# Ledger of designs, part 61: miniprotein binders against a2bj90

Target 1, 235 residues: a2bj90
Amino acid sequence: MSRSARRKTSALNTVLRVVEVFASIQGEGPFTGTYSVFVRLAGCNLRCPFCDTRYAWSLEAGKPLGVEELVEEIARYEPSLVVITGGEPLLQRHPLNSLVEGLESLGLRVQLETNGILPAPARDEQLWRVYHVVSPKDVPVRVPGAKLHPSWVDYARATGRAWFKFLVANEQHVREVAEYVAKLGIPRSRVYIMPLTPEKLDMKELLELHSRIASLAVKWRLNFSPRLHLLVQLP

## First folded at step 22 (miniprotein)

Design UB19
Fold by OpenDDE base, fold request of step 24:
Structure UB19 (fold): chain B 235 residues (1-235), chain A 84 residues (1-84)
Amino acid sequence: as target 1 above (235 residues)
Amino acid sequence: SEEIRKRAEEAIREAQELLKEVIERAKKTGDDELQWLAKLAKIYLRAAARAFQKGDYDKAEFYLDLALQIIEEAKEMLEELKRK
């Protein structure tokens, strides 16, 4: 048996703790509008007060699923993109690399959602090859324990496969984002601002908030991320 | 604790009073940006109140603080508009 065959068999036997798998439209960031399968992984290294997925914070909230079984489940949806999200997916880094290997072997595109606290992928990881949307939680909204790992800036520069998505409420938040990304040397073309939406927002208020933040994105020459799934009432 | 709950309830109530004053003043100016800030503060303060009612005090505090920041921004803008 070749070294390649042994590596494939050992990688497929890894287990992920998964909260949910569902198909929807990617509502956020550079892949907005893409038909996607979402894989929500369990466990998070943050406790964001505004988190809409608090049920995913504990590792125990996830069911153990084999990587092979999960690849087969995802493939049945025929997705244009696989979005790996959760709490913090990089807490399950080892089996996550195996999942990415499986998905890429089927020709599926993969996008990771991360808070950027943990180091960016190394060149020898399967995660190096995928797309990343980093959602810092240290600016402009400050979550205790949040700090963007510097390696994400280097990864973005080296690969062109990372974007940074910031939650904002007003122009002051947009200014703070602009200053922060300038200080870190993050190109504005890689920056998305997204409205900070509370749960159960009225649709009229939601639309007005989107409009105001989109106008600020234009004014500040940043990309705008909608919360499209909230606007179109998808998961 | 009941004491934490009571303090959070009082803080939300005080913020609601501040917001009422800002909304009334904002209506008199006719300034669209100021009226938006008043609406934005209302959005977040309503989120704080809903979180509080659910016993989610971390979320309540977060949205209360955000609402208070927007209220302060609206007050600063009101004082700038009076000087013009």
Scores: ipSAE 0.845, ipTM 0.934, lowest interface PAE 0.5, mean pLDDT 93
Fold by OpenDDE base, look of step 22:
Structure UB19 (fold): chain B 235 residues (1-235), chain A 84 residues (1-84)
Amino acid sequence: as target 1 above (235 residues)
Amino acid sequence: SEEIRKRAEEAIREAQELLKEVIERAKKTGDDELQWLAKLAKIYLRAAARAFQKGDYDKAEFYLDLALQIIEEAKEMLEELKRK
């Protein structure tokens, strides 16, 4: 390969399609309450009917940003955590590894949100070092084309840096989650259940739904994820 | 198509009638869990109706199916409570 071809391939690995960058509180999963910068990447391999971020489904919905520029933008917020989310961040795996390298060089902690369809990080990827919250879309709610890649279970066991977050509506959904994680050998300590909330839910109904699902989490000995940002009216 | 729209509208109406019956029966039992299932079904059925009104039929179907599942769970619970 010519020096020019290597430069063009290196340049392609340094650009992300980004929908938005903003500071807020992490509202979900093991890092709930953490002051975070959110990087929402464009493109998704799913079309979940309940998705709150449909505007991120197309790659064209994102602007091209250089990794260096994006690291500088994130660093200005002085975050306690960088949350990489979007549609599916792992669709941009190559430049995402470069982003993680840049952020870690500044001593920033990184957490990825993924649907778990694409393979978990390999040991030679920068993504191996970060935290992952995997949100399967095959149980209990079944999205067409969703299947948890088995490498996420192996990654969770090898590193202790993965958690699994499931959307649930009722006790039957919680039962299905409990059976699913037991079958896969995922420790209950790594499992979060979260309320399936429709858009424009009334605050009283939102609170009652949180209370009911939290009670089911205790009953079933699972962790509870709030949707804290909805409860406190943050982004 | 207009036919798909009409069928979806009919399905939402039928689910609303079923939910109304469950709500009225749930009030008579005084059972908190049953009353919650009725509220939960109402939440998702409203989401279905809103999605339908916006022409988001995938979202409408998803929340309709979820509401119907919860309505059936509530009916089963009502039949169990009558046997006690």
Scores: ipSAE 0.850, ipTM 0.935, lowest interface PAE 0.5, mean pLDDT 93
Fold by ESMFold2, fold request of step 24:
Structure UB19 (fold): chain B 235 residues (1-235), chain A 84 residues (1-84)
Amino acid sequence: as target 1 above (235 residues)
Amino acid sequence: SEEIRKRAEEAIREAQELLKEVIERAKKTGDDELQWLAKLAKIYLRAAARAFQKGDYDKAEFYLDLALQIIEEAKEMLEELKRK
């Protein structure tokens, strides 16, 4: 075992606090429909009232798991995409970079989901090389403490590997998103609007809301994101 | 907490009364978008009431505020249509 191999193994010996690992379909954003393994990391720097995953807010909710072990678990699913989500995954940035290194060494495609409060990846981070779906929570839904870090716009321009996804209820929200992204210089080709779906909608209501928001996406020349997993009743 | 619960309960009741009026007026117009706004407000107001009954007051206030925003949008549209 060479010194170089020991250094790589040592980097993979970091620990992540993981809430759950499961296979499903990516239901949102540019990779909608892709067979995916979801890795939900513990901890969040927001307390969004509409959050569907409140059980991931506390770091205590996560089980400590070695990065090397986690890479092996993920690989067994043979995913087409690995979705790293949470809470807010960037709260565990250092071991997250180690996880990404391990996954990429196996040729696995990785997407991060983030609220964008913490800065975009630096060029020397492994996270620089993966895809990011950034969901700002300061417009149109105004969560206290939410603010998109401006580096995400620069990152998206430099790499083409970031998209911005916004929960919207109606045209007023879409107008607010359009104004927000224009001010920040985010091209509309990088913007998704997605229905704000409270729990316990029946299928007819869910379809009507999707239809109305999709029509608004066309009208405003923005991309539409479904919540496909809700339509097909997957986790 | 008692004050928060009391305010939320009264606000939800008031929103339900406003929504009933908006639904009735929207039907009279036959306007598809206005009728959708009324249905959308109902969806979020129902979410607010459900969250309130479970004691999730931050979620209840979020969806109540959203429902009220949509009710106000519908009322503004009704007044605009009435001018014509």
Scores: ipSAE 0.826, ipTM 0.916, lowest interface PAE 0.7, mean pLDDT 91
Fold by ESMFold2, fold request of step 24:
Structure UB19 (fold): chain B 235 residues (1-235), chain A 84 residues (1-84)
Amino acid sequence: as target 1 above (235 residues)
Amino acid sequence: SEEIRKRAEEAIREAQELLKEVIERAKKTGDDELQWLAKLAKIYLRAAARAFQKGDYDKAEFYLDLALQIIEEAKEMLEELKRK
């Protein structure tokens, strides 16, 4: 292929539709409390009724950014962790792998957030080497169209770099999660339950809900994920 | 569309009335878990009502269904405590 054709191919493979880039703390899952830069990619293959980032559902919500430009922007924050989220980031899988390559070349640690419908990374993908927090939406919240791709369980077992996080409201939901993960062979050490928090809770309600779900995590011997950013009022 | 909206509005109001009964019954028991379930149902029913007022009917239905499930859980526990 000519130099011109190679550049056109590279441009297609190196452009992401990005909704926002911002610094905050990772408030959820195994990296809770880490100073992070969030990269919210546009597009989602679900329409979760409880979604608090609906502004990222459409690909048109994102602005096209070159991967090299995005890597430079992220690096200026000096993050301890880069969190790639969205929508569903794996809808932009090919340029996402290019972003991961650029971030890794700078020694930056990367975590992906995904609903797990699209397959886990293959061994030859840059995404293979990063951390993943998978939030299935078929249990217990039963979002239409949600289904965890079985490759995520295989990936977690092979690499140790994936965890599974579930929104729960009460003990009935925790029981459903426990049954689901047992059936799929997901070990408890990889499972987080997190409170399903509607918007506009006051701090007393938010703390009480956290306390109740954390107690259930202990009772069921599962990991607890807060929504720490809500507790400390960060984005 | 208008008939569907009116049915959803009625369902929310009916759930609010059921919840008032559950809150009072749970309070009489003094049981911490029952009182928490009642409060939790209130949280999600409030979210359903707010979503309905904003025209977000998918969110409203989701939280209404969740609230109703929790109300039924609380009612079952109330009957179990009464059975003796």
Scores: ipSAE 0.860, ipTM 0.931, lowest interface PAE 0.6, mean pLDDT 92
Fold by OpenDDE base, fold request of step 24:
Structure UB19 (fold): chain B 235 residues (1-235), chain A 84 residues (1-84)
Amino acid sequence: as target 1 above (235 residues)
Amino acid sequence: SEEIRKRAEEAIREAQELLKEVIERAKKTGDDELQWLAKLAKIYLRAAARAFQKGDYDKAEFYLDLALQIIEEAKEMLEELKRK
C-alpha cells in the first residue's frame, strides 16, 4: 500500500462527536458579522453555571460523524468562516486536527472557540494554523476548575491568531479582566469583553446591557464583543 | 436536600427585599448609573429565581451572588449620593 493510501485510510476512521451543524452569523468576538457554519462538538471539561449549551456537556450528546462527511456537509453551506465550538472542542483534539486539515484543503477559514483550559496547539498540529477565540472562565466569573493554560499566551504571541473573550457584568469585572490580562502580558488589542447575559432577557434589557458594557470597553480601552445573534434573533 | 432548597429560597427572598429597597431609593435620586445597577441586579436576581425554580442550584447560586454584589454596589452609591 502506497504512503498516499495509508494517509487516506487514517482519515477515513476519524470520527467526531457532533451535537449540531448549522449556518448563521458569528455573533461574538473578532469575526462578529461573518456568515459562518457552526460545528458544535460534544463534551466539556467545565460545568459553567451560566452555560447556554448544557446539552453539549456529555460526549454522548454528540452523534458520531466521519471527518470527511462533516467536511462535505460544511462545504455545502459555502461559509465565509467555519466556527468549531461546543462544550470544549479540544477534548476531541485528534479528530479535530483532521477536520481542520480537511477544511483548510478546501480553502475554508476556521475559528475555534475554546475555554483555554487545555493546552494551546503545538506547531505540528493542524490547529496551529487556525484562529482561536479563548474564553477564560477563571476571571471574572470564577467557574470552579477553570484556569487559563499559559500556552495560550505564548500561542497568541507566536501566531497573532488568538483573542481572549471575557464575560463581564459590571465595571468591577472589567477591572479584574484588565488587571488579569496585564499580569499575563496579553495585549489589550487581543482582549474582548462580552456581556454576561442570562437566559430570556427582555430585548430592552439586553440592549441596555450591551450599551453599558460597550461603554466600559471604551473606558477601559478593551474590545467589545456583542452577542449579536441574540440582538438579531439568529441561532 | 430539602434544607439546601430552603436556605436557597430564603436567600433569594432576602435578596428580593434588598433589591426592592434599592429600587425605591434609586427612583428618588434620579441617578442614571444607580438606576442601571438596580436594573442589572434585577436581571440577575430574576435569573437566580428561575434557576432555583428549575432545581438548577449551581446556576441559582451563581446569579444570586452576582445580584447581591451589584445590590451592595448600589447601596454604596446611595450612601455616597446622600452625603452630597
Scores: ipSAE 0.844, ipTM 0.932, lowest interface PAE 0.5, mean pLDDT 93

Design UB19
Fold by ESMFold2, look of step 22:
Structure UB19 (fold): chain B 235 residues (1-235), chain A 84 residues (1-84)
Amino acid sequence: as target 1 above (235 residues)
Amino acid sequence: SEEIRKRAEEAIREAQELLKEVIERAKKTGDDELQWLAKLAKIYLRAAARAFQKGDYDKAEFYLDLALQIIEEAKEMLEELKRK
């Protein structure tokens, strides 16, 4: 067997538990506005009260899908970005690395969304080379058990491929984020604040909340993340 | 349990009454930030009430606590403005 065939066989024989695959626009963080395919993996190590994807919490919510088949499905969408999300994707770390290998072999750009509890990628992982948006849940929203693993800060510093995104309601929350990132040594250029949006806001309320949090981002010299998909009514 | 449900229901109702007072006081000041805080508390308190009615007590508790913190922030600002 050729070296490429051996690698393909090893990478694509594994299975992921997948809740859904769909095309949409990346609505949050540094890649906002990008035509994306979302791969929502099953399982989560948190039960955030404000979670908008509770249907992905259980590993049993996912259907087993071979990595090779998944790569082919994703490729057919011709995405500009592949967003791996969930639940918490790093709970399926080994087969996730195989998926990333397959996607990168096709030249597809990959972004991971994680709550940052599990460690950042090691240099010998395929995940080392992709982009990460880390959403800590211990500040300001204070979800029990949601401690950010310190390796994410080291990873961000070493690679420049991680950003940190925080849900905030008001200026007190922004102050807490600012203090938190300063203590951890996270430069503000890597920090996004995003509105904490409950369900069923009308469009006026949604826009007002966006406007107020965006103004705070400017005041505190932090990046602003919208929830653009909510504003344009996409999944 | 039923007792926890009744306590949560009463806490939401009490917060709604407090908020009505804060909204009225904020309106009289004409202060934009204070009026926004009142509106923001209303948004989260409504989310708490909706979650409670659906039996999602973790979500209800989260948004109620957030709403109450914002109500207290607004009340403190009201007192500061009165001292001027």
Scores: ipSAE 0.859, ipTM 0.934, lowest interface PAE 0.6, mean pLDDT 92
Fold by ESMFold2, fold request of step 24:
Order: sequence, then structure tokens, then C-alpha cells
Structure UB19 (fold): chain B 235 residues (1-235), chain A 84 residues (1-84)
Amino acid sequence: as target 1 above (235 residues)
Amino acid sequence: SEEIRKRAEEAIREAQELLKEVIERAKKTGDDELQWLAKLAKIYLRAAARAFQKGDYDKAEFYLDLALQIIEEAKEMLEELKRK
């Protein structure tokens, strides 16, 4: 293989389009409170009206970065968790699997955040071995085109490494989530409900909304996810 | 498109007027859940109005629809309490 052709092949397999890399805490889901490095990948297959990260929607918003360089950058933070998010990270599935391989070879724990439209990892993918927080957008928030791929439920049952997180405003939404997860066979132990928080809430409003949704989680015997980073004013 | 913007602006104003009535009626009941629904509708309607003023019409429509659903829920509860 020529030197030029080898470079083209390497670029196809080892480059990710990355919007940002930063340290913070994981504010949502089962790993809430963990010192984390966030890797935000460019591109999304949804245009959610409530999205907080619209700057990551376009693939062109990301800077091309070699996977080996990215692994080295992440490792320098000495994270307890690497959170791969976006947009929708699975749009860059092939180089993402290479990133996961590099991170796991260093003993780093990895969590993926996904809207679940694209299929769950196959057994022979590096992504098979990492943790996944799946945030379906078809219920209760009804984003067009947001159908959860059924393989995520199978993956969760087979591996125990996936959880499902839903944005909710009120009890009607929680009822819809409960019906949805029952219909799909998702165990309640794998389900989180999280407050739908618009921009510019004052701290009192933010706490009241958290309190009301947490009370509903207890009532419906579901897990509660805060948006902890908002409460403690971290990115 | 100016006609569409004008109709959206009118819809938000109508929702704001309806919400003022719901807040007043909820307060008179003393019912905690009803007063929370009114406050929650206010939160999302404010988000809709803010998004509209910024030209983010998808976000404005999403939060307006949510606010209206919560307002309707509150109105149904008010009617139930009235017939008590």
C-alpha cells in the first residue's frame, strides 16, 4: 500500500470530529457526581427543540483530531470517567470504536451518551464493553424521528451496561414513560427520570422542579436523575 | 412568514392571559398541586416567550405546547374542585 493511500486509510479510521474536550462532573444518570472528562463529538441525527448543545449539531462544527492524540489529551486529565457525548456520538461509530479501544487499554472507564436511534453495540465492537446512558426522545417529549432502536433493550439485558434516561415535566409525562418502558420490557431499575429544565431558571425554581420530579420518581418507583451541574453551576 | 410570526405572537399572548386566570383561581383553592401546576405552566410559557423573542421558533413552539397542556390539566382540576 503506497504512503499516500496509507494516509487516507488512517484518516478514515483514526480521526474524530470533536467540538470540545473538558473536565467537569457527570451531572446526570447513574454516574452522577463522578470526576469526568467530556468529549463532545460533532454531528447529530436529531434537532431537539430543547437541546442545550445545538452548537454540536453540525459535523462541520467539529475539529478533526487523531484518536491517538485525543487519548493522550484525555489521559492527562487523569479522569475517573470519560464521557463521550455530542450531538450523537454513534454517527462517528468507526473512529469512536478506536477511541474506546485506546481509552480501555489505559484502564480508563468510559460512558457513552446516546439518543438510541442507531443500534446498540455488537458483541465484537469495543463499544460493547463500555457503559451507555440512552436518552430516547420519542417519549414523552415526542421529537420527530426519534424512535429508540430495539437492540438497546436487548443489549441492556445481555450486559447490564445500559440505562435509560427520560426528560419529564410533570406526572403525565412520568405516566407516559412508565407505560413506554413497560411496553418495551425495560426494567424500572434501569430507568431514570430527569427534570426538563429550560434556560434561565433561578435557583429556587430549579430546586422546586428537582424536588417535584424526585418525588414523582419515588411515587412511581423509578430512579431520579438530577441535572447536578446546573445546581452547582459547572459546565 | 410574517403572518405565521403574528399568529404565534397572538397564541403566546392568549396563553399568558389564560395563565393569569388559572394562577388566580389556583391561588384561591389553596391546593398545593394545583398551585404547582400553575407555576410550572408559567415556567414553560416564559421559556416559550423568551425563545420566540430570540427567533427560536422550534423551541418556542415546544414550550408553548407544553405550557398549554399543563394549563389544560390545571383547568380540569379546577372544574373538578368547583363541582365538589
Scores: ipSAE 0.854, ipTM 0.929, lowest interface PAE 0.6, mean pLDDT 92
Fold by OpenDDE base, fold request of step 24:
Structure UB19 (fold): chain B 235 residues (1-235), chain A 84 residues (1-84)
Amino acid sequence: as target 1 above (235 residues)
Amino acid sequence: SEEIRKRAEEAIREAQELLKEVIERAKKTGDDELQWLAKLAKIYLRAAARAFQKGDYDKAEFYLDLALQIIEEAKEMLEELKRK
């Protein structure tokens, strides 16, 4: 490979397309209640009809940011956790590994949000060391083109740093999740169910939906994820 | 197309009629779980109608199908409660 080809590949590994950076409380999954900086990456390999972040689907919706500049921006918030989200963050896997390396060098904890379609991190990737919340889109909701990559189950067993978060509406959805995780051999201790909330719910309806899904989580011996940010009116 | 819009509008109207019948029957039983399913179906059917009004037919179809599944679950529960 020529010196010019190596320089072009190195430059491509140091730039992310970023939609937004903001501080809030993590409202979902195992880190609920944590003061976090959210980095929303551009581009998605799905078109979920229930998606609340459709503006992040195109890579062109993000601005190109250098990894070093982004690390400095994140560090200014003094976060207890850095949450990498977006459309699908793993579409930018190479510069994302460089971002994780920079954040870990400052002693910052990192959590990735992914739809689980792309392969889990390999042992030689910086992404191997961070926390992952995988949100499958094939069960119980069926998004076209969604299929959980089997390497996420292996990664969860090997590292203990992955959790699986499922959107549910009723007991039938919770049953389908329980059957799916049993078939794949995912431990129940790594499974979260979360209310499927449409936009512009009334607060009374939102709270009752949370209560009903939490009761189903107890009945089926699964973990419950709130949508805490919706309940406390944070971003 | 205007044909897709018309079919979606008709499907939402039919689901609204089915939901009205379930809500009336659910009120007569006094069953809390059945009353919740009727409320839940109403939440998603309202989301479908809002998506339809915005021209987001993929979102409208998704929430309509979900509302119809919950309406069917509520009908099955009504038939079980009549046998007791």
Scores: ipSAE 0.843, ipTM 0.933, lowest interface PAE 0.5, mean pLDDT 93

